# VH-VL binders against Collagen alpha-1(XVI) chain (COL16A1), part 11

Target 1, 182 residues: Collagen alpha-1(XVI) chain (COL16A1), of Homo sapiens (Human) (q07092r50to231)
Amino acid sequence: GFNLIHRLSLMKTSAIKKIRNPKGPLILRLGAAPVTQPTRRVFPRGLPEEFALVLTLLLKKHTHQKTWYLFQVTDANGYPQISLEVNSQERSLELRAQGQDGDFVSCIFPVPQLFDLRWHKLMLSVAGRVASVHVDCSSASSQPLGPRRPMRPVGHVFLGLDAEQGKPVSFDLQQVHIYCDP

## First folded at step 4 (VH-VL)

Design B24 (from B03 with heavy chain E98T W99P G101Y D102G T103K Y104L, light chain Y32N; framework fv_becotatug)
Fold by ESMFold2-Fast, scan of step 4:
Structure B24 (fold): chain C 182 residues (1-182), chain A 118 residues (1-118), chain B 107 residues (1-107)
Amino acid sequence: as target 1 above (182 residues)
Amino acid sequence: QVQLQESGPGLVKPSETLSLTCTVSGFSLSSYGVHWVRQAPGKGLEWLGVIWSGGSTDYNTPFTSRLTISVDTSKNQFSLKLSSVTAADTAVYYCARTPYYGKLFDYWGQGTLVTVSS
Amino acid sequence: EIVLTQSPDFQSVTPKEKVTITCRASQSIGSNIHWYQQKPDQSPKLLIKYASESFSGIPSRFSGSGSGTDFTLTINSLEAEDAATYYCQQSYSWPLTFGQGTKLEIK
């Protein structure tokens, strides 16, 4: 697996506030600066078709914006190859990816538990034609996911991006990892 | 083919409102935003602002009180209005496309010169 | 706001020479730098995006490199048609900003 805190240079970005509590893990406060890197530097061969994305995060009340991307990889034209979108009004996550026929394939996961202003561990797993979301130990769901185009090492990886304006979204983060064999 | 075309009066009097239109074709507005960028004669490029198809805007700080960008998706048109103009606003004004999540300018209009003079 | 400083401001170059243009950011911007070419009396044209990715249709003689604060646009064998002003632009933070430009003229 890969530590995305390292690959996205979060520790080296001065605008990202680092909060160290004596009794707990380091907290990264996002929102003041965009979190992005070229895809080839994060995933040299592109994001694998099968992977697990694991985050430990806290959504604040002011995180409720227009649809925003918790995680996204774009193509050479800036369109998403894959996105994990947050919809605060519906309290859901939507996974979208470029389908083989050029249309997006997607699935939606209700995750109301993420919107309680507390820390949560979130896992997105993509394997075969199934995507699954696990929140902590009490919530797990699986959805069918249509056939997708292979990911390519082009464009950019983003973490915490407003979908319409491309502005950074404010939330707190402790961990973000990708595993290639979920 | 992607096309953007600026239009509007080439001469504006000081203190009046500069109004320009950008007409676009060859792409879906739902996946793109449009920026306005200007260039004073013999000078460099200056970003003014952006609008997304849903109507959300972001403006560069010096222009926030004077600048309005709007979109009419039914006409494939974006509009720029800059109020209270002075000679310092004399420039070539460009509209330019940005990919859905991008902050770069992949295709540009030809530009239109606006002179602020009595 | 992030300030971008280009070097040189102006350069006169012989055809077939290798040319390098530098852009320095006032703070670290990762790879969020883009390069544009503007020929006289024409609109700018995107050449390189995200420090090193060529835009569609751009000749292979143009390449970009760098990360953090220091970025370079390279023309490995200058052609007569490359006489233009070149601008870097950052997309790391709002407001979007451009460098002051580098003008290349060919002897």
Scores: ipSAE 0.015, ipTM 0.506, lowest interface PAE 7.4, mean pLDDT 84

Design B25 (framework fv_becotatug)
Fold by ESMFold2-Fast, scan of step 4:
Structure B25 (fold): chain C 182 residues (1-182), chain A 119 residues (1-119), chain B 107 residues (1-107)
Amino acid sequence: as target 1 above (182 residues)
Amino acid sequence: QVQLQESGPGLVKPSETLSLTCTVSGGSISDYYVHWVRQAPGKGLEWLGVIYHTGSTDYNTPFTSRLTISVDTSKNQFSLKLSSVTAADTAVYYCARQGYPIWTYFDYWGQGTLVTVSS
Amino acid sequence: EIVLTQSPDFQSVTPKEKVTITCRASQSIGSYIHWYQQKPDQSPKLLIKYASESFSGIPSRFSGSGSGTDFTLTINSLEAEDAATYYCQQSYSWPLTFGQGTKLEIK
């Protein structure tokens, strides 16, 4: 596994506010600048076919009207290879990935507990043809996921991107990790 | 050391179903992708399809309507069934393990089994 | 699908000679190419993964290089036991595909 705070250069980005709490973890406030890096620098061999993405995050009130990508890896043409989308109106997460034939495969996870303006730990796990989401101490929600194309080290990785305008979305982070052995 | 071994009838009549089994020993099939690859006499390698231990499958387009790959985790076995065979399906059939889930190369191969389609 | 074209199809080589086998992809595939050796009556054996990484136990005379569309497998000093057919394979996209093979015979 690896820490995406380092891989995405969040500590080196001056536009990301670093809120140091003497009694707790460092808080990173996104939204003032794009969080993106070439895929080859974040995932030299592409995102693994099986992985777990773990975030400790807080969704702000203004995001409650948006559809946006929490995490996305594009291909060379800018199309998503894989994306984890926040649908604020439905209070859900949607995982989408390029299918073997080039069409998208997807699954939806209801996560109303994320929309309470509080800190939460979120885990997305992708293994075989099953994707699962954990929020805090809750039981995993699992959904079938169709066959997808292998991930490629092309395009860019994005964190916090508005789906319609391609602009940064403001939210708070404490932790972002990828585990390659879920 | 992980070993894969194919088994099944070496002779199949045209229009019948070709059935092969791949047995994994020396390790658990948990977290493995297992692929099937064939090779016609004197020809190159052709990928047929893949299965994950959970039963999820992908097939190469020419075989989608005829091919079924399945798994029996209690026996550490993968099976391949190819229906409506013709002489063009005569080949050595291999099962091969994908490197750990993040890597798509074949690190261990079965010994291969020749299946001849003839009357 | 991605087509892989190998050259040469066949080569008869002298022991200790340096041999280069090429594999050309129909589109850019980064470093998602792997090389296999298949001796007569045997299953394929992985030699090189991700263009240039040697698999465990493979003699140092085998090396791989390239990126994008053009890849090479080099045998620095050919030994008698290297008489075999060599295949490249791409893992950039499904379906997985192989080159047509390069057969090496020792003189």
Scores: ipSAE 0.005, ipTM 0.448, lowest interface PAE 17.0, mean pLDDT 83

Design B26 (framework fv_becotatug)
Fold by ESMFold2-Fast, scan of step 4:
Structure B26 (fold): chain C 182 residues (1-182), chain A 117 residues (1-117), chain B 107 residues (1-107)
Amino acid sequence: as target 1 above (182 residues)
Amino acid sequence: QVQLQESGPGLVKPSETLSLTCTVSGFSLSSYGVHWVRQAPGKGLEWLGVIWSGGSTDYNTPFTSRLTISVDTSKNQFSLKLSSVTAADTAVYYCARVRSYYGLDYWGQGTLVTVSS
Amino acid sequence: EIVLTQSPDFQSVTPKEKVTITCRASQSIGSYIHWYQQKPDQSPKLLIKYASESFSGIPSRFSGSGSGTDFTLTINSLEAEDAATYYCQQGHSWPLTFGQGTKLEIK
């Protein structure tokens, strides 16, 4: 699979703070600069139809927004092809993708455990007509997901984007990977 | 001022479908999820399921095959349908709103449903 | 499924006493515990959210504490209107679960 820290140039972005423990993992603090790249450079053939997105992350207390995108791939016109949205009011993740007919297909995953100001490992898996979310040692939660349009290598990939203002969202990362065999 | 109010038949025959409506005011159904919780006479609270603002639903495992929760945003109403009822489904049924702290912050008054011939 | 165990099941108390109700989770739930009060023939009302935050309009005599697996609801000086059943509820993992309840009666 693909290391998105490398493909999104997080280590080369000076505005992203790198926090090194004397012993422990490197921490990347986002929010000061946009985390985005053209889709062609991140996924040359587009995001695979089946994939797993794995993050080790910490959500900060004062993210005061109705919704924001943890992960998003847009089309050539700037509309989402696929997005994983954080809903802070509902303490949930919503996966949305362009449907076969042009409407969005979506499913919602309650993830209250992510909102405790602590580190968590999050996995989103998309396979066939099913999407699943797994947090830490909890059981996986699965939801049906309607038929989707194939992903195209156009537009941009975003990590941590405010849905209304298009500004970077502040949170901490240790790991972000995509696997093509979920 | 946030209000939720359950309504529906108070008596349902065994094997039939229990149908309840929750009418809400003072908030937008597109911005909030709604939970259904029941309480058998003299017993504790049991979570049944939820419908999220995006329309997706999650149901507690013993109800997955019998329970349907839906929303009609034009009428400010949620509905609950529970099929193949038995005497064990006799309970007060509550609808309740979920907010940013995902506790159930405002509850309806509850409606008693008795399953009896 | 996370199981919540409340203690005591029942307590008969005198006005002005300090009352402590405990809730223990079968696995760590961080601070994702909420407390409700249910008076006879009434719907539950949210008292405390996120283990320790008071809901709007709740009297200051109610407080909550704890993290991980052990949580407490405290009524610092019991009033007659506090006769009710109290429930804890975890919001950490789905499905949502409630404790079995603690009934407080006034002597």
Scores: ipSAE 0.006, ipTM 0.463, lowest interface PAE 15.4, mean pLDDT 83

Design B27 (framework fv_becotatug)
Fold by ESMFold2-Fast, scan of step 4:
Structure B27 (fold): chain C 182 residues (1-182), chain A 119 residues (1-119), chain B 107 residues (1-107)
Amino acid sequence: as target 1 above (182 residues)
Amino acid sequence: QVQLQESGPGLVKPSETLSLTCTVSGFSLSSYGVHWVRQAPGKGLEWLGVIWSGGSTDYNTPFTSRLTISVDTSKNQFSLKLSSVTAADTAVYYCARSLYWHTGYFDYWGQGTLVTVSS
Amino acid sequence: EIVLTQSPDFQSVTPKEKVTITCRASQSIGSYIHWYQQKPDQSPKLLIKYASESFSGIPSRFSGSGSGTDFTLTINSLEAEDAATYYCQQSYSWPLTFGQGTKLEIK
């Protein structure tokens, strides 16, 4: 596993506000600038076929029907290889990845509990043909996911990108880790 | 083959509205924003604004009250209207595209069209 | 807005010479700098994106480097067709801004 805060250089980015709280962990406030790095610098061999993405986050108020990418890896042409999309209107997460036949495969997870303006731990795990989402101490929700193309170390990794305008989305973050062995 | 092409009147009178069209082909409009950039004679490049695939627009601060960018998806055409023009608006006007998931570089540009503001 | 200052404004160079163009940002912008080439009466052409990534079809003699506030575009061995004005551009913060340009002429 590895710490994406380090690999995406969030601590070295002046536009990311660092809030020290004596009653808790360091808070990173995103939204003032794009959070992105070339994929080869974050995942030198590409994102693994099986992985777990773990975030401790706080979602801020959003516009109706607003969709944005919490996490996305693009290919060399700028199209998504994989994305975890926040749908604020539906209060859901959608995992979308390029399928073996060239079309996208996806699954949707209802997560209304994330939209309460409080801190939550979110875990996305992808293994074989199953994707699962686990929020806080609740039971994991699992969905089938079709066969995917292997990830490649091309394009860019993004955190917090508006789906319509491509602009940074504001949210708060305490932890973001990826494990290659879920 | 990706192509962007500007068109419109090359001469506009002071106080009138400058109106240009950018016609695009060879790519999916749902994946790209189309930007307008201008260049005054002998000067550098200045970003004016962008329209995204959903119709949302962003304008550079000096132009927010005078600038309108719109899209006609049935014709693959983007338009720029700049009202109340002065001699300072004389420039070559370019349209250019950027990817939704890559903020702010322009991989393909139109050829540019010169607009002169003169009485 | 973020101001980009290029140096030099103008340079007369000989073929096969190594040329370095610099771009300085008024604040730290990570790697969100892009470089364009503009020949007379032509549109700008993307050379380098995200400080160091070559755009498709660009000759290997062009390279970019830097992070934070100081960035460089290097032409390793100048060719006659490289006579042009070069612009840096930032995408770290909106509005998007360009440097003032560096004009290269062949001796």
Scores: ipSAE 0.014, ipTM 0.581, lowest interface PAE 7.8, mean pLDDT 85

Design L21 (from L01 with heavy chain D31S D98G Y99P G100R E101Y Y102L S103T; framework fv_levilimab)
Fold by ESMFold2-Fast, scan of step 4:
Structure L21 (fold): chain C 182 residues (1-182), chain A 118 residues (1-118), chain B 111 residues (1-111)
Amino acid sequence: as target 1 above (182 residues)
Amino acid sequence: QVQLVQSGGGLVQPGGSLRLSCAASGFTVSSNYMSWVRQAPGKGLEWVSGIYSGGSTHYGDSVKGRFTISRDNAKNTVYLQLNSLRAEDTAMYYCARGPRYLTYFDYWGQGTLVTVSS
Amino acid sequence: DIQLTQSPSSVSVSVGERVTIDCKSSQSVLYSSNNYLNWYQQKPGQAPQLLIYWASTRESGVPDRFSGSGSGTDFTLTISSLQAEDAAVYYCQQYYSTPLTFGQGTKLEIK
């Protein structure tokens, strides 16, 4: 597995505030600048078909942003190959990916606990034809996910992007990791 | 305050097409999940399709590939395009706001009758 | 798909009596401390109306004689003191996963 904080150059981005606390973990405050890199630099062979995405995050109140991408990998034309979308109004996560036959496949996870203005550990696991979301250690939710196209090392990776306006979204991060064996 | 006004139903022959409309007032459809739920004569409720904030669409297995949900944000209207209609598609079609918080439908339109017969 | 099975399919009771309607899910609809199960009331000739959401939370404007209970796979709608206007078909509904599904309905008639 690998650290997306390093792959996406979050430590090198001056607009991302770094809050170092000797009593606690390093906090990264996003929102002031886009978090993006060419897919080839983050996933040289494309995102694997099976993976786990693990984040430790704090979602802030986004009354004017109903839907945004927590994580997204686009194709060469800017359309999602895969996206994990946050809907603050509905308190949900939606995983959407390009299907084997060109249509999108998707599944939705209710995650109201995530919207309490506190730190949470979130894990998205994709294996075979199943996607699962775990928030903290309280419960696991699994949903069927149709057959997907292999991910390609084209386009860009985004972290925290408003779905309608294409602007950076403000939230706090402690950890972001990808594991290839979910 | 909140209102959903439906139109576009009617009688159509098998294999035909219809477009149902649902005009919303008192809220914006682009900020809310919106769904279509149908009810065949004398039968129960069946969720048909949903469109979510950001434009993600979902369909029940019985209509997948034949029906298309869409919205026009400028007109604050949700549509359901029905293609390749079959006799079993005969039903009252309701537009509903939801699933709110991925749980419930809080406002429903008055319903639009679709009859498929020769 | 998640299947919801209601019992009874039909019930006839007198004004003032207590009525219970059960809904059984083919799999758990509990996630992050919330049961994604709702109850709707549909009176003849009308669109359905929300009564209860998150298994036990009563919608604004719904009389307190209506209550919901249960968790995971087994849920109950209770009407503690039946009134004449409660004659309707009652449906449970889940949104733990798509496709969204409803129970087959319970017809409540008043003697």
Scores: ipSAE 0.006, ipTM 0.513, lowest interface PAE 10.1, mean pLDDT 84

Design L22 (from L21 with heavy chain G98H P99G R100L L102W T103S Y104K, light chain T98Y L100F; framework fv_levilimab)
Fold by ESMFold2-Fast, scan of step 4:
Structure L22 (fold): chain C 182 residues (1-182), chain A 118 residues (1-118), chain B 111 residues (1-111)
Amino acid sequence: as target 1 above (182 residues)
Amino acid sequence: QVQLVQSGGGLVQPGGSLRLSCAASGFTVSSNYMSWVRQAPGKGLEWVSGIYSGGSTHYGDSVKGRFTISRDNAKNTVYLQLNSLRAEDTAMYYCARHGLYWSKFDYWGQGTLVTVSS
Amino acid sequence: DIQLTQSPSSVSVSVGERVTIDCKSSQSVLYSSNNYLNWYQQKPGQAPQLLIYWASTRESGVPDRFSGSGSGTDFTLTISSLQAEDAAVYYCQQYYSYPFTFGQGTKLEIK
């Protein structure tokens, strides 16, 4: 799997506040600087066709009034190849990806649990024509996802990007990993 | 119903400035790539500028440093600020939505005429 | 910059005939399996209308007499059975890289 804290250089970014607790998890506080790297650095062959994205995160009160990208991979022209968008008004996540026919495909997951100002573990898995979301110990929510174009190792990877202003979004992270099927 | 309604064209002298507006309804401009494309009288189409949903801007070589694309998300409107206008900037200016991401320019405004003459 | 060259510059044909319009790119607009090439129709006094995207995919509502073909650097728009309403200027456009560019246009006149 890939540790995105390492691949996106979060520990090496001075503007990201590191809150250390000797017996608890290290907390990374985003929002003061962009979190982005060239896609080829993070995913040399592009994001795998089947994957699981796992985050341990805390959404802050001010993010509850925003629409923003939790995770996004763009193409060479800056358009999204894939995005996981937080819709704070609807308390949902929307997964969007480039479809095989050139139009995007999407699915929506209600996740009101994420908006309680507490830590949660979130897993997004994509396999075949199904995308699923798990929050904490809850059962998986699955949605059909149309056929997608292969991901390309171009453009940039983003974490925490405001959809309206293109500015960093403030939220807290403990871990970010991507897992691929063997 | 998706619509793009344009305004702000007119007659200006060389060296003058204009701001073109493109008001969108039926979708959110900040969620789409938006472009300006111009057409000189009797000539072909020329891409002028674009703004990505994340805010990045791009310009054609002939207008870099003179034109600025922007948007007002609260008004759901895209603007093109034209500065240091030249006679060769005389054209019909169209705004266009870049459909679903980059797959197509699927909706176009009606156009607004800019005439630069002394 | 990517230069698109269309041929012919103009053509005059009768209703019911077939016409082909070519678009040549100065460099490949193919990445993986996608050709970043669109075709537009512009009637006098109107904004352009999308006909075909991804080189060969017909836009919803566009008549099946319109088809696109080609890959890499050589592309063709075909109208298999011309109707009087098809009189227009046709443009190819690439969105492979910035700046986006259009061909110079092909004027189609119906006799």
Scores: ipSAE 0.006, ipTM 0.469, lowest interface PAE 11.7, mean pLDDT 84

Design L23 (from L21 with heavy chain Y52W S56T R97K P99Y Y101P L102I T103Y Y104S; framework fv_levilimab)
Fold by ESMFold2-Fast, scan of step 4:
Structure L23 (fold): chain C 182 residues (1-182), chain A 118 residues (1-118), chain B 111 residues (1-111)
Amino acid sequence: as target 1 above (182 residues)
Amino acid sequence: QVQLVQSGGGLVQPGGSLRLSCAASGFTVSSNYMSWVRQAPGKGLEWVSGIWSGGTTHYGDSVKGRFTISRDNAKNTVYLQLNSLRAEDTAMYYCAKGYRPIYSFDYWGQGTLVTVSS
Amino acid sequence: DIQLTQSPSSVSVSVGERVTIDCKSSQSVLYSSNNYLNWYQQKPGQAPQLLIYWASTRESGVPDRFSGSGSGTDFTLTISSLQAEDAAVYYCQQYYSTPLTFGQGTKLEIK
């Protein structure tokens, strides 16, 4: 597994606010600058077919009025190879990926618990034809996911991107990790 | 204050080469998708090439293998190298900046005319 | 490649009238609740200017008489009360996939 805070240079980006609380963990506040890197620098061989993405995050009140990508890897044309989209109106996460035949495959996870202005640990795991979302210590919510095209080390990785306007989205992070064995 | 200033057009013979330049001010070319779009006299717009913020390049089918898009970040300038030119490449060539969304071209250069004839 | 067909190819109207320009895509340009379709205006001797993105979102500084509508394969640009300065060629463009493609253009002339 590896730490995306390092791979995406979050600690080295001056526009990302680092909030230090003597009684708590370091908080990274996104939104002031784009969080993106070429895919080849984050995932040299592309994102693995099976993986787990783990975040500790807090969704702010103003994000509750947006549809935005929490995590996205684009292809060479700038369109998603895979995306994890926050739908604030529906209080859900949508996972979309390029399918084996070129069409998109997707699944939706209701996650109303993320919209309470509190810290949560979120895990997305993808293994075989199943995607699962785990919030905090609750049971995993699993959805079938159609066969998908292998990920390629092209395009860019994004964290916190407005789906309509491509602007950075403001939210708070404590950790973000990828594991190759979900 | 965003501005794109183009140069490098002219008259060339079939099989010739030419380099177009697009000098940017008010933003950084390395942070945006940059594109070349051409327009033959009296005809519509045709997308030619683009370069992503990360350096990935794209080309229209009619120019693949003949044209090369590049940039010089220190000069904040985008280039289009035209090789093996044909009569049908005669057009006004525009440099354009993409932003939000990435392939929506919010600023364009003034255009550079390329004429390919004997 | 995605092909865009505009209709009409040309139209001549008077100041104050309503104008509609249609753009038909050979395949859907809808993904993630967004239509990957732009509209541009090109006046004689000038570079194109962005009017509408995401099929219906008006670019900053564009007058509110311009509006975009439609979804999937069928899109329309509407000018609700035509002004003399609106004489131009109008182009739709898709950015759902590369190669990026434009419609053939609609020439709008003022009587």
Scores: ipSAE 0.006, ipTM 0.489, lowest interface PAE 12.4, mean pLDDT 85

